VH-VL binders against o14526r1to248. Designs and how they scored, part 29

Target 1, 248 residues: o14526r1to248
Amino acid sequence: MSYFGEHFWGEKNHGFEVLYHSVKQGPISTKELADFIRERATIEETYSKAMAKLSKLASNGTPMGTFAPLWEVFRVSSDKLALCHLELTRKLQDLIKDVLRYGEEQLKTHKKCKEEVVSTLDAVQVLSGVSQLLPKSRENYLNRCMDQERLRRESTSQKEMDKAETKTKKAAESLRRSVEKYNSARADFEQKMLDSALRFQAMEETHLRHMKALLGSYAHSVEDTHVQIGQVHEEFKQNIENVSVEML
Key: E = the ipSAE of ESMFold2; O = the ipSAE of OpenDDE; V2 = 0.75 times the mean of E and O plus 0.25 times the DockQ between their complexes.

## First folded at step 11 (VH-VL; framework fv_cixutumumab)

Design b4 (at its last look DockQ between E and O 0.55; V2 from the best seeds 0.00; counts 0 for: SAP .503 > .496)
Fold by OpenDDE, look of step 11:
Structure b4 (fold): chain C 248 residues (1-248), chain A 122 residues (1-122), chain B 108 residues (1-108)
Amino acid sequence: as target 1 above (248 residues)
Amino acid sequence: EVQLVQSGAEVKKPGSSVKVSCKASGYTFSSYAISWVRQAPGQGLEWMGGIIPIFGDANYAQKFQGRVTITADKSTSTAYMELSSLRSEDTAVYYCARDTWYEFWSAYFDPWGKGTTVTVSS
Amino acid sequence: SSELTQDPAVSVALGQTVRITCQGDSLRYYDATWYQQKPGQAPILVIYGKNNRPSGIPDRFSGSSSGNTASLTITGAQAEDEADYYCNSRDKSGNLVVFGGGTKLTVL
C-alpha cells in the first residue's frame, strides 16, 4: 500500500478522487467477506446434514452377522462428524454477525470522513475552475500583444498605439489576477489534500487491520473444527481396534 | 530581430553601487518581462529578479532583497538593474533576458543579452 | 524558495543518448526550461514548456517531466553538444524564478 500523502499527485489533480474511490471500496470488501463466509457456512451445514444421513444409513445396517457391531462404530463416528460441521456452521454464522457489525461501523466512519473532506473536494473544484480560465486569459493577452505589435510595425499613430497599450495592460492585469487566483487555489488544495490523504491512509490501514482480524477468526474456527474431525477419526480407528474378531 | 543590448563592463569598489542597463529592440517592450541573471566565475546561473514593464513592479530573489533595484523605462525600452553595497562576491557576468511572463506555467528566457561583466575589487 | 538540483557532470559517447535531470518541488507545478551554455557565451534556450524547441535547436533535443523531475534528453549526442546545461522554473509561489546548479556535459 502506497503512502497516500506522497502519492496524491496526478494529472488534472484527480488524486483526491482516486484515493477517495479506493477508500470507498472498503465497505464493499467487507460485504464480500460476509458473503464468502456465509457461503462457507452453508457448505458446512450441508456437510453436517449429509453426515447425519450417513449415520442414519449406518443405523440401518443389518443387525445380523458378525459385522453388525461395527455399524455402530460408523454410526457414532458419522454423528460426531455431523456435529463437528454443525458447530463450525454456528461459529461461521457468528462470525458473519461480527463482519456485518463491522460493516455498519465502517459506514458510519465513512460518512464522517466524507463530511470532513468536503472542503478538500471543494478546493479541487475551485482549482479546476481557475485552471480552466488561465488559458483564456492568456489567449486574450496574447491577442492584444499581437495587435500592439502589428500596430508598432505599421508605424501607426501614437494615439492608436496608446489605445492598444491600454487594452494590453487590461488584459495583462486580468491574466495576472487569474494567475494569482490559481496560485492561491493551488496552495489551498495542497494543504487540504495532504490532510485528506492522511485521513484516507488511516482509514484504509484500520480497515485492513479489521479485515485481517476477521480472517484470523475465520481461520481459527476452521482449524478448531479440523482438529475435532481429526479426533473423531482417531476415535473411529480406536473403536475398530477395540472390537476384536473374537468379540464379534 | 529581437535583441537585448547591455551596457559595458564595470569595475567597482566594495561598498559602491552599479547600475546595468539593458536596451530591448525588435519587439514590443511592454509585452514581455525582463529578468536579470548573474553568473559568478565558474559558477551557475542565479536569478536576481525581474520586472514586467507594463506593470512597473519587480520581483526579487530573497538573497538580493533590499540590495537590488530593477526598473524599466518604457519610453526607451530599457531595463535597469542596480546593485548596491557591492562585495567581492558580486563579481560576475550579469545578464538580462526577455522573460515570457505570460507563460504562467514556465519561465522562458529568450533571448539573452550578451552579459555585462561587473568586477568588484578593492 | 524552491530549489532545483542537477547532477554537476555527465558524460556521453558520441552518437549516444544522454538524459540530464532536474529535480525540485516546484516542478510539480511548473514546467522546466532548459538552457545550453558554452564557455564565454550567454545561455541559449533549448527546451521550454512541454517539449517545445525554439527555432534553430536540433530535434535531437527533447524534454520530459515526471512528478517533481524534469529531463533534457539528447538523442544522438554530437560533439558540439558539449556544454553546460541549466534548468529553471518558477518557484512554488510562481512569482520567482529558480535555476538548477547546472550540469556539465562531456561528449566522449
Scores: ipSAE 0.665, ipTM 0.881, lowest interface PAE 0.7, mean pLDDT 92
Fold by ESMFold2, look of step 11:
Structure b4 (fold): chain C 248 residues (1-248), chain A 122 residues (1-122), chain B 108 residues (1-108)
Amino acid sequence: as target 1 above (248 residues)
Amino acid sequence: EVQLVQSGAEVKKPGSSVKVSCKASGYTFSSYAISWVRQAPGQGLEWMGGIIPIFGDANYAQKFQGRVTITADKSTSTAYMELSSLRSEDTAVYYCARDTWYEFWSAYFDPWGKGTTVTVSS
Amino acid sequence: SSELTQDPAVSVALGQTVRITCQGDSLRYYDATWYQQKPGQAPILVIYGKNNRPSGIPDRFSGSSSGNTASLTITGAQAEDEADYYCNSRDKSGNLVVFGGGTKLTVL
């Protein structure tokens, strides 16, 4: 009987399938990142609009009263805060474009990967087919050997012995060819499996590095906004101090 | 009764060659492979190579490639192993064994010859 | 790698169970075969294929394998089981044979 499934492809196909499934999750992660950044950009845009409304409130307050210089300080600060968050919104929108561009490149790579997976699975089918040939070739060889031994014991003519030897040799040659076909199919499958594993590993490593770079850009944009907000606050404090009670 | 009868012990000088015979009886000689395995004193079994007489082709372990020649004579049902350029580390017992080459996944050696002691003296 | 690795020695108390292991990459593709060798004697076949025992080998000998590791198990070890045990298999190409380094089994 055939030992193919017990000694080879059952376990190795499972490892391949697990790795391929993991690679398929990459585009999902990329889309989820884009969606997250889009939601953050919406939050920042909403905040910017709210600060602009607050600035308008300060400019509409009491422009002719003695408190007017202090309302002007509120207006300037609120306008600058609105601009800080609007600039972050623009940076995040540009980052979304980068994430989507990566997503398109990733899909192209995955299409080529899918073609390679089909080729690897076809190699498994070829290997299975030639593996089924081995038991048949072995049985035929053993049957010819038994016939030959029977004829030897029965003291059969030399002509019949020579005929039996020829049949045994032909069966042996068929068995050798079947083993060679199996070894070739196994080598081809193993090479394709190795090539696919190396490609999948490189794809996962590239994905991680690119996703970390995109997250780094996100973190940098938020940090820049934080610094700008701090600067606006310092200006606010200084502008308040520059307003004298005499001028009020 | 399947038997493998090996030639007698040999004492050789470094740089010479040795040729050990293995005469098979009790089965169709050409249908099975003959493998050669050696064992140095106090050491493990080492496969040297084998031959399938119906093809006349021999395969050799990498360690012995170029130094060992394995042949078979179907007319006398005898396999031969010749090891050339002998060194003192070639001192060992040399076994022949019948090999089920047609069992692709699970070939095995049964029976074994009783062994031929080869001593390479300095 | 086509090398087969065995522990050089193992001991077992009389009547107890012992496992002798053989490890190598080729065991993913080919069955291990087990041989017993007593001093001054040729090896004898004890297990071949997955778990086939030739005529004359006691029922206490059995074989098993998982991944790249094969095992010879002796259940209820007897004094006469004291010997060297070798595994072999085909190499990765299927055309060559490799042996493990052997395991000396000591009983008691």
Scores: ipSAE 0.540, ipTM 0.807, lowest interface PAE 1.7, mean pLDDT 87
ESMFold2 (binder alone), look of step 11: mean pLDDT 90; pTM 0.930

Design b5 (at its last look DockQ between E and O 0.35; V2 from the best seeds 0.00; counts 0 for: pae E 2.4 > 2)
Fold by OpenDDE, look of step 11:
Structure b5 (fold): chain C 248 residues (1-248), chain A 122 residues (1-122), chain B 108 residues (1-108)
Amino acid sequence: as target 1 above (248 residues)
Amino acid sequence: EVQLVQSGAEVKKPGSSVKVSCKASGYTFSSYAISWVRQAPGQGLEWMGGIIPIFGDANYAQKFQGRVTITADKSTSTAYMELSSLRSEDTAVYYCARDTWYEFWSAYFDPWGKGTTVTVSS
Amino acid sequence: SSELTQDPAVSVALGQTVRITCQGDSLRYYDATWYQQKPGQAPILVIYGKNNRPSGIPDRFSGSSSGNTASLTITGAQAEDEADYYCNSRDSSGHLVVFGGGTKLTVL
């Protein structure tokens, strides 16, 4: 992530919009994360149900024959797997609640930030407005200069020359005023934009930290379940081993 | 043709003052600014200040504030730069240049005078 | 007051392209102007504004800007292009003019 304080300027001073837009994506990402985890939870639930059915299938094994006791081993393992996936489902559902809660907090933070940066937006608009007036003022001044030059070349009367000079002076003064306004607006913009950029930066960093933490929780939940599943598998193997052919 | 003609070389003693002139021709003098730029031997260009003849007011680089005075005479289309309390470090070529966009969006120096050599020696 | 910085020296092979860069905070808001100076001569305007060339300046000279930087590019450097190049601009206040330290271009 680029340092916002060094990248807030650009063509037409659209840096504010760009940065603000970036920050606004935070809540969207949070929502998307919740949706993703929800989908995973659904999958795990489905898996759990499927394993439960499998357990029933094992229960329906013929009680007759020497293999019959081993169906119990399958039943038990399948049931345990179903429980593992169900537990993961619940963990993920709880995690979703955490994500959504964070989302709500994030929206509050964004709202507050929006209120705080309104003055920066105003500064951007002022700068934009003043910037647009400069070309016209410059053009006018240039035209007056050209007219004055033309009159000079034509050896016009002193009275006419004086009149032209007066017009040029007025145009020049107007341009000076425009430039001063521009400089003032620019200075104000720079100060406010820097502050806003830093705020945006902080928001994004905080957001990413939260998101990473949530991802950590997600990863941990999945990992724990896999450990449990692994244990069930080991137990399955052991159970098979413990049932000797002679016992069957 | 637009032309800036500067006064001749000067040799001055420390503590004295020098006044360099720049006569403009080929354009409306009052409509464009005149800037003064100096260059010490083997050194870069240094902006000293400028004047807008139509207004009569001058701006100066902070380094020269209080020591330099820039003026313009519209009747003769001549700009002047006076530097007081001369030091050996003031030895340089002094240029005048037409500034088409004085205090505006850019600094367009065109054309330049040929320069005036000022030597400050004891 | 803002300063403009330039590399003190750059070299380019004959016929090759070279870029001379000027950097300063004021360049974010004001255009750079470029001057060529040969020994014993007054500076000559070569580029101003958004890539404008005065009459008599070859088209191999071009200007660009980005952020707080401005650049003079010589595409197809010629022997006669060996010179000192200076950028200037308005300072942050817009009332003063500042020059870069100059770049000596050597054509090899």
Scores: ipSAE 0.292, ipTM 0.678, lowest interface PAE 2.0, mean pLDDT 90
Fold by ESMFold2, look of step 11:
Structure b5 (fold): chain C 248 residues (1-248), chain A 122 residues (1-122), chain B 108 residues (1-108)
Amino acid sequence: as target 1 above (248 residues)
Amino acid sequence: EVQLVQSGAEVKKPGSSVKVSCKASGYTFSSYAISWVRQAPGQGLEWMGGIIPIFGDANYAQKFQGRVTITADKSTSTAYMELSSLRSEDTAVYYCARDTWYEFWSAYFDPWGKGTTVTVSS
Amino acid sequence: SSELTQDPAVSVALGQTVRITCQGDSLRYYDATWYQQKPGQAPILVIYGKNNRPSGIPDRFSGSSSGNTASLTITGAQAEDEADYYCNSRDSSGHLVVFGGGTKLTVL
């Protein structure tokens, strides 16, 4: 006896289920990345504001005091560091926009994917329904065959035998139509399953590639800021060397 | 006793046709399909096609489309397989078998005929 | 034309257990049927459905399936089990019949 429901959602459909589950996690990971970058941007903005306060503190030194030229060097350096971190804040805010835009594109793609999954599940139900009805058609056919054989052995009238043959042919035609419906439903299910699997694989590859690119942009922005901070530090050292002791 | 009796061995020339018969007894002929399977020397079994006598139509393997014809005569409980445009590669034993087509998912062949040897030679 | 794949040959020691396998996509939906053929003879049915033996086939023959693979198992192989074994089923379309290439079983 052929069976349908026991095997199609467990062992036979496991790869489809795994792929779909992974695809569903994509928007979640995208949102988590945005939240992480947002937290980093907040850290950088706080740092920028703190350096701006230090710059103001450095400008509060006595204008007529002997240390005033060196306080000016501190002020300039602190202002430039505040600007470095403010620029990183701006870059990270722009990156968050890119991450969220990608998230919106993901949702559109996933809506189409959900519709396809529903269509695939409907195809399974159609196949299961035909598979459950086929045994009834088989039994009816065999019963008509048995009736025909019994009447032949009893040597009944030709009219009665013709009637039995007609019933057997009708049952055979019904069984044949049920087989054709099964073959069509199975072909439709297999096509939908294959198309869905290929789509899910492509979606996962695209997602991972985009996420790597976004992380690359994050890393580049941080690296650029570190280079700028290094330049500010070298300028600070040079400015200290340029202050004359006689001017102090 | 269910039995399939096939016609005797044949020797044919390339380009000719052969028609093998398969006479069934011991069961209701129209209730089962008849399938034809060939086996070239030293080779495996190859399904050629089959017929369900109650419908009177046949299905064929793609390889044999266009040169095999399978028919059934209900009045004599006999199925026929005719293979045209014979080539040396058609040298084989040709079997008929009773086919439980109505057991769609679990169909099987039982019994088999004893086979008809067809030799195609110049 | 084989949509069903069988190993060409397999060996078993007398009294031991052997499995003969048959692979094909159609086996996900249709049962495999197994036939034994000895030289110069017509095939005979040994297993049909999941694990049905016709009358006269000894208990040492059994069938099983998982996914797209079906297996014929002979437990306690005997000398008379030496033969060619064929699986068959419906093709991927469900409309036609296909056979595996056959497996020659040698009993050592």
Scores: ipSAE 0.490, ipTM 0.807, lowest interface PAE 2.4, mean pLDDT 87
ESMFold2 (binder alone), look of step 11: mean pLDDT 90; pTM 0.933

Design b6 (at its last look DockQ between E and O 0.49; V2 from the best seeds 0.00; counts 0 for: pae E 2.8 > 2, grease 19.6 > 18.9, SAP .555 > .496)
Fold by ESMFold2, look of step 11:
Structure b6 (fold): chain C 248 residues (1-248), chain A 122 residues (1-122), chain B 108 residues (1-108)
Amino acid sequence: as target 1 above (248 residues)
Amino acid sequence: EVQLVQSGAEVKKPGSSVKVSCKASGYTFSSYAISWVRQAPGQGLEWMGGIIPIFGDANYAQKFQGRVTITADKSTSTAYMELSSLRSEDTAVYYCARDTWYEFWSAYFDPWGKGTTVTVSS
Amino acid sequence: SSELTQDPAVSVALGQTVRITCQGDSLRYYDATWYQQKPGQAPILVIYGKNNRPSGIPDRFSGSSSGNTASLTITGAQAEDEADYYCNSRDSSGYLVVFGGGTKLTVL
């Protein structure tokens, strides 16, 4: 918050401070998304394994018994459900790879952005340094003016008056150079501040767009699985109807 | 006493020029800048430019660039402002003021001259 | 821009407090200076630096600033305070001088 103190970062810079914080939060939120999706993939894999165990249970039925066709229906349905959830696990694992790749791209972009922030902070130090020197240059100039006036009152020697005037002019030139350094440092700082703000805004917009796309991919993968599960259930119902009690 | 004494009122025709003087007394003339500010009837203050006598060069507001010449004569402690190619809208009171240029962040004008009325007519 | 902006007119009841404002981007870096001008007279310096009054200026006049805005405050306004008030400062380059448009203070 305190790049340059309250006064310089005040009212106008409030949006910049929010954007800077949001940009720094980006890699954290990307890692958190990857962790969430990984946990969901683990849940789906566990479910898939459980359904595979049920399929084995159905396979342990007596092969020559009259109930054998119905055990086969249970086995097929359980195997297909296990496959549905295994496919979702695979899709989520692929999505995690996309999220982590985006995270690595973010780290590269943030390194470059941090260099710009450091450059802006360095410009503040230059500006602060010149701002501290200006009062000294002012004091020296005024002291030389006082010396010149004292000598005028005490002396009529043109040699001493010319020497005092030369010292006063040298102090005036030093003061003017300090003003030029200040104006240059201020202009440099202001340009760097503007450039950083524009970059942070663009980075945040890109991040939000990319995160939305990743969430869209997650939602699509889950939706596809729900459709497949529904199809397996309809097949199960039809297979039960095809096995009549009279055949048993 | 610190004083700035300006030259008297002028009546000028369009296309001519006017040169207003500002004689300083009661302080070290070369240590301060002299700024020129004008005020048309019923209007606000406009900074025209100024000069720091120790350097001998002047700065001008963009509006007046090319028409105003500001000079200083250290030997007489007098600053001059010359405005050329006069127009009727140049009718105004022209002030000189002592300028604390060395107070970079906090410069101020004190004292002011009483003003020189320039009337551009016909 | 580097221009200074003032409200053209402000009113205050006798004995009340009034604030006259001056806005400009350069005021973040440079102090505003305040001048009073009565009809037919040259301006006089009222406030300079942060809050300095020259001799002869009553203590009811004070200055303040925040961000790109400077204010001249008159506490306990008196009839003789009715005047035009101008701010000035350096422009955005730091080399030139700019004035605000002036504020007509009316004491009611």
Scores: ipSAE 0.445, ipTM 0.790, lowest interface PAE 2.8, mean pLDDT 86
Fold by OpenDDE, look of step 11:
Structure b6 (fold): chain C 248 residues (1-248), chain A 122 residues (1-122), chain B 108 residues (1-108)
Amino acid sequence: as target 1 above (248 residues)
Amino acid sequence: EVQLVQSGAEVKKPGSSVKVSCKASGYTFSSYAISWVRQAPGQGLEWMGGIIPIFGDANYAQKFQGRVTITADKSTSTAYMELSSLRSEDTAVYYCARDTWYEFWSAYFDPWGKGTTVTVSS
Amino acid sequence: SSELTQDPAVSVALGQTVRITCQGDSLRYYDATWYQQKPGQAPILVIYGKNNRPSGIPDRFSGSSSGNTASLTITGAQAEDEADYYCNSRDSSGYLVVFGGGTKLTVL
């Protein structure tokens, strides 16, 4: 991520919009994350249910024969796996609540920020407006200069030359006023935009930190479940080993 | 043809003043600004100030504020640069140049005078 | 007042391309102008505005800008291009003019 305070310049002073647009994507990302985790939770729930069914299937194993005791091993393991996935589902559902809570907080923050940067937006608009007036003022002045030059070449009367000069002077004054207005608007814009850029930067950094933290929680939940699953499998192996052929 | 003709070389003592002239021809004098730029031996170009003849007011680089005076005479199409309290470090070639100030987004000088050598020596 | 900075010296082989860059905060708002100066001569305007060339300046000279930088590019450098090159611009206030420190171009 680029430092916003150094990169808010752009054509037609669109830097504000670009940065603001970027910041507005934060809440969207949060929602998308929630949706993603929700989908994962659904998958885990489905997996849990599937394992439960598998356990039942194992329980339906024929009680007859020497292999029968081993179906209990399958049943127990399948049940435990079902529980592991169910627990993960619960953890993920809780995480979703956390994500959504953060989302709500984020929206409040964004609302506040929007209110704070309104003056910057106004400054952008003012600058845009005065920038558009400069070419017209300049053109007018140039036209007057050209006219004056033409009259000079034509050796017109002094009276006519004086009139032309007066017109040129007025045009020049208008241009000067436009320039002053532009400079003022630019200065105001620069100050406000810098402030806004820094605010946006801070918001984005904070957002990313939160998102990373949430991802950490997600990763931790999944990891814990995998450890549990691993243990279940280890137990399965042990159970099989502990049942000797002679015992069957 | 647009031309800027500058006054001749000057030799001055420290503490004295020098006034360099720049006569413009071939264009409407009031339609363009005149800027003054100096260049010390072996050094770069340094903007001193400029005047918009139609307004009569001049802008100066901060370094020369209070020591330089730029004026323009519309009747003779001549700009002047006076530098006071001369020092050895003021030894330089002084250029006048036509400044297209009305091109707000740019500040290009064209044409340039041939330069006036000012030597300050004790 | 804003300052413009240039590399003091650059070199280019005959027929090759060289870029001279000018940097300054004012360039964010104002265009750079480029001048060529040979020893004992007054500066000559070579590029102004958005890549404008005065009459008599070869088309191998071009100008560009990005952010707070402006560049003069010589595509196919010739021996006669050996000179000092200066950029200038309006300062941040728009009322004053500032020059870069100049770049000495050597054609090898």
Scores: ipSAE 0.171, ipTM 0.650, lowest interface PAE 2.7, mean pLDDT 90
ESMFold2 (binder alone), look of step 11: mean pLDDT 90; pTM 0.937

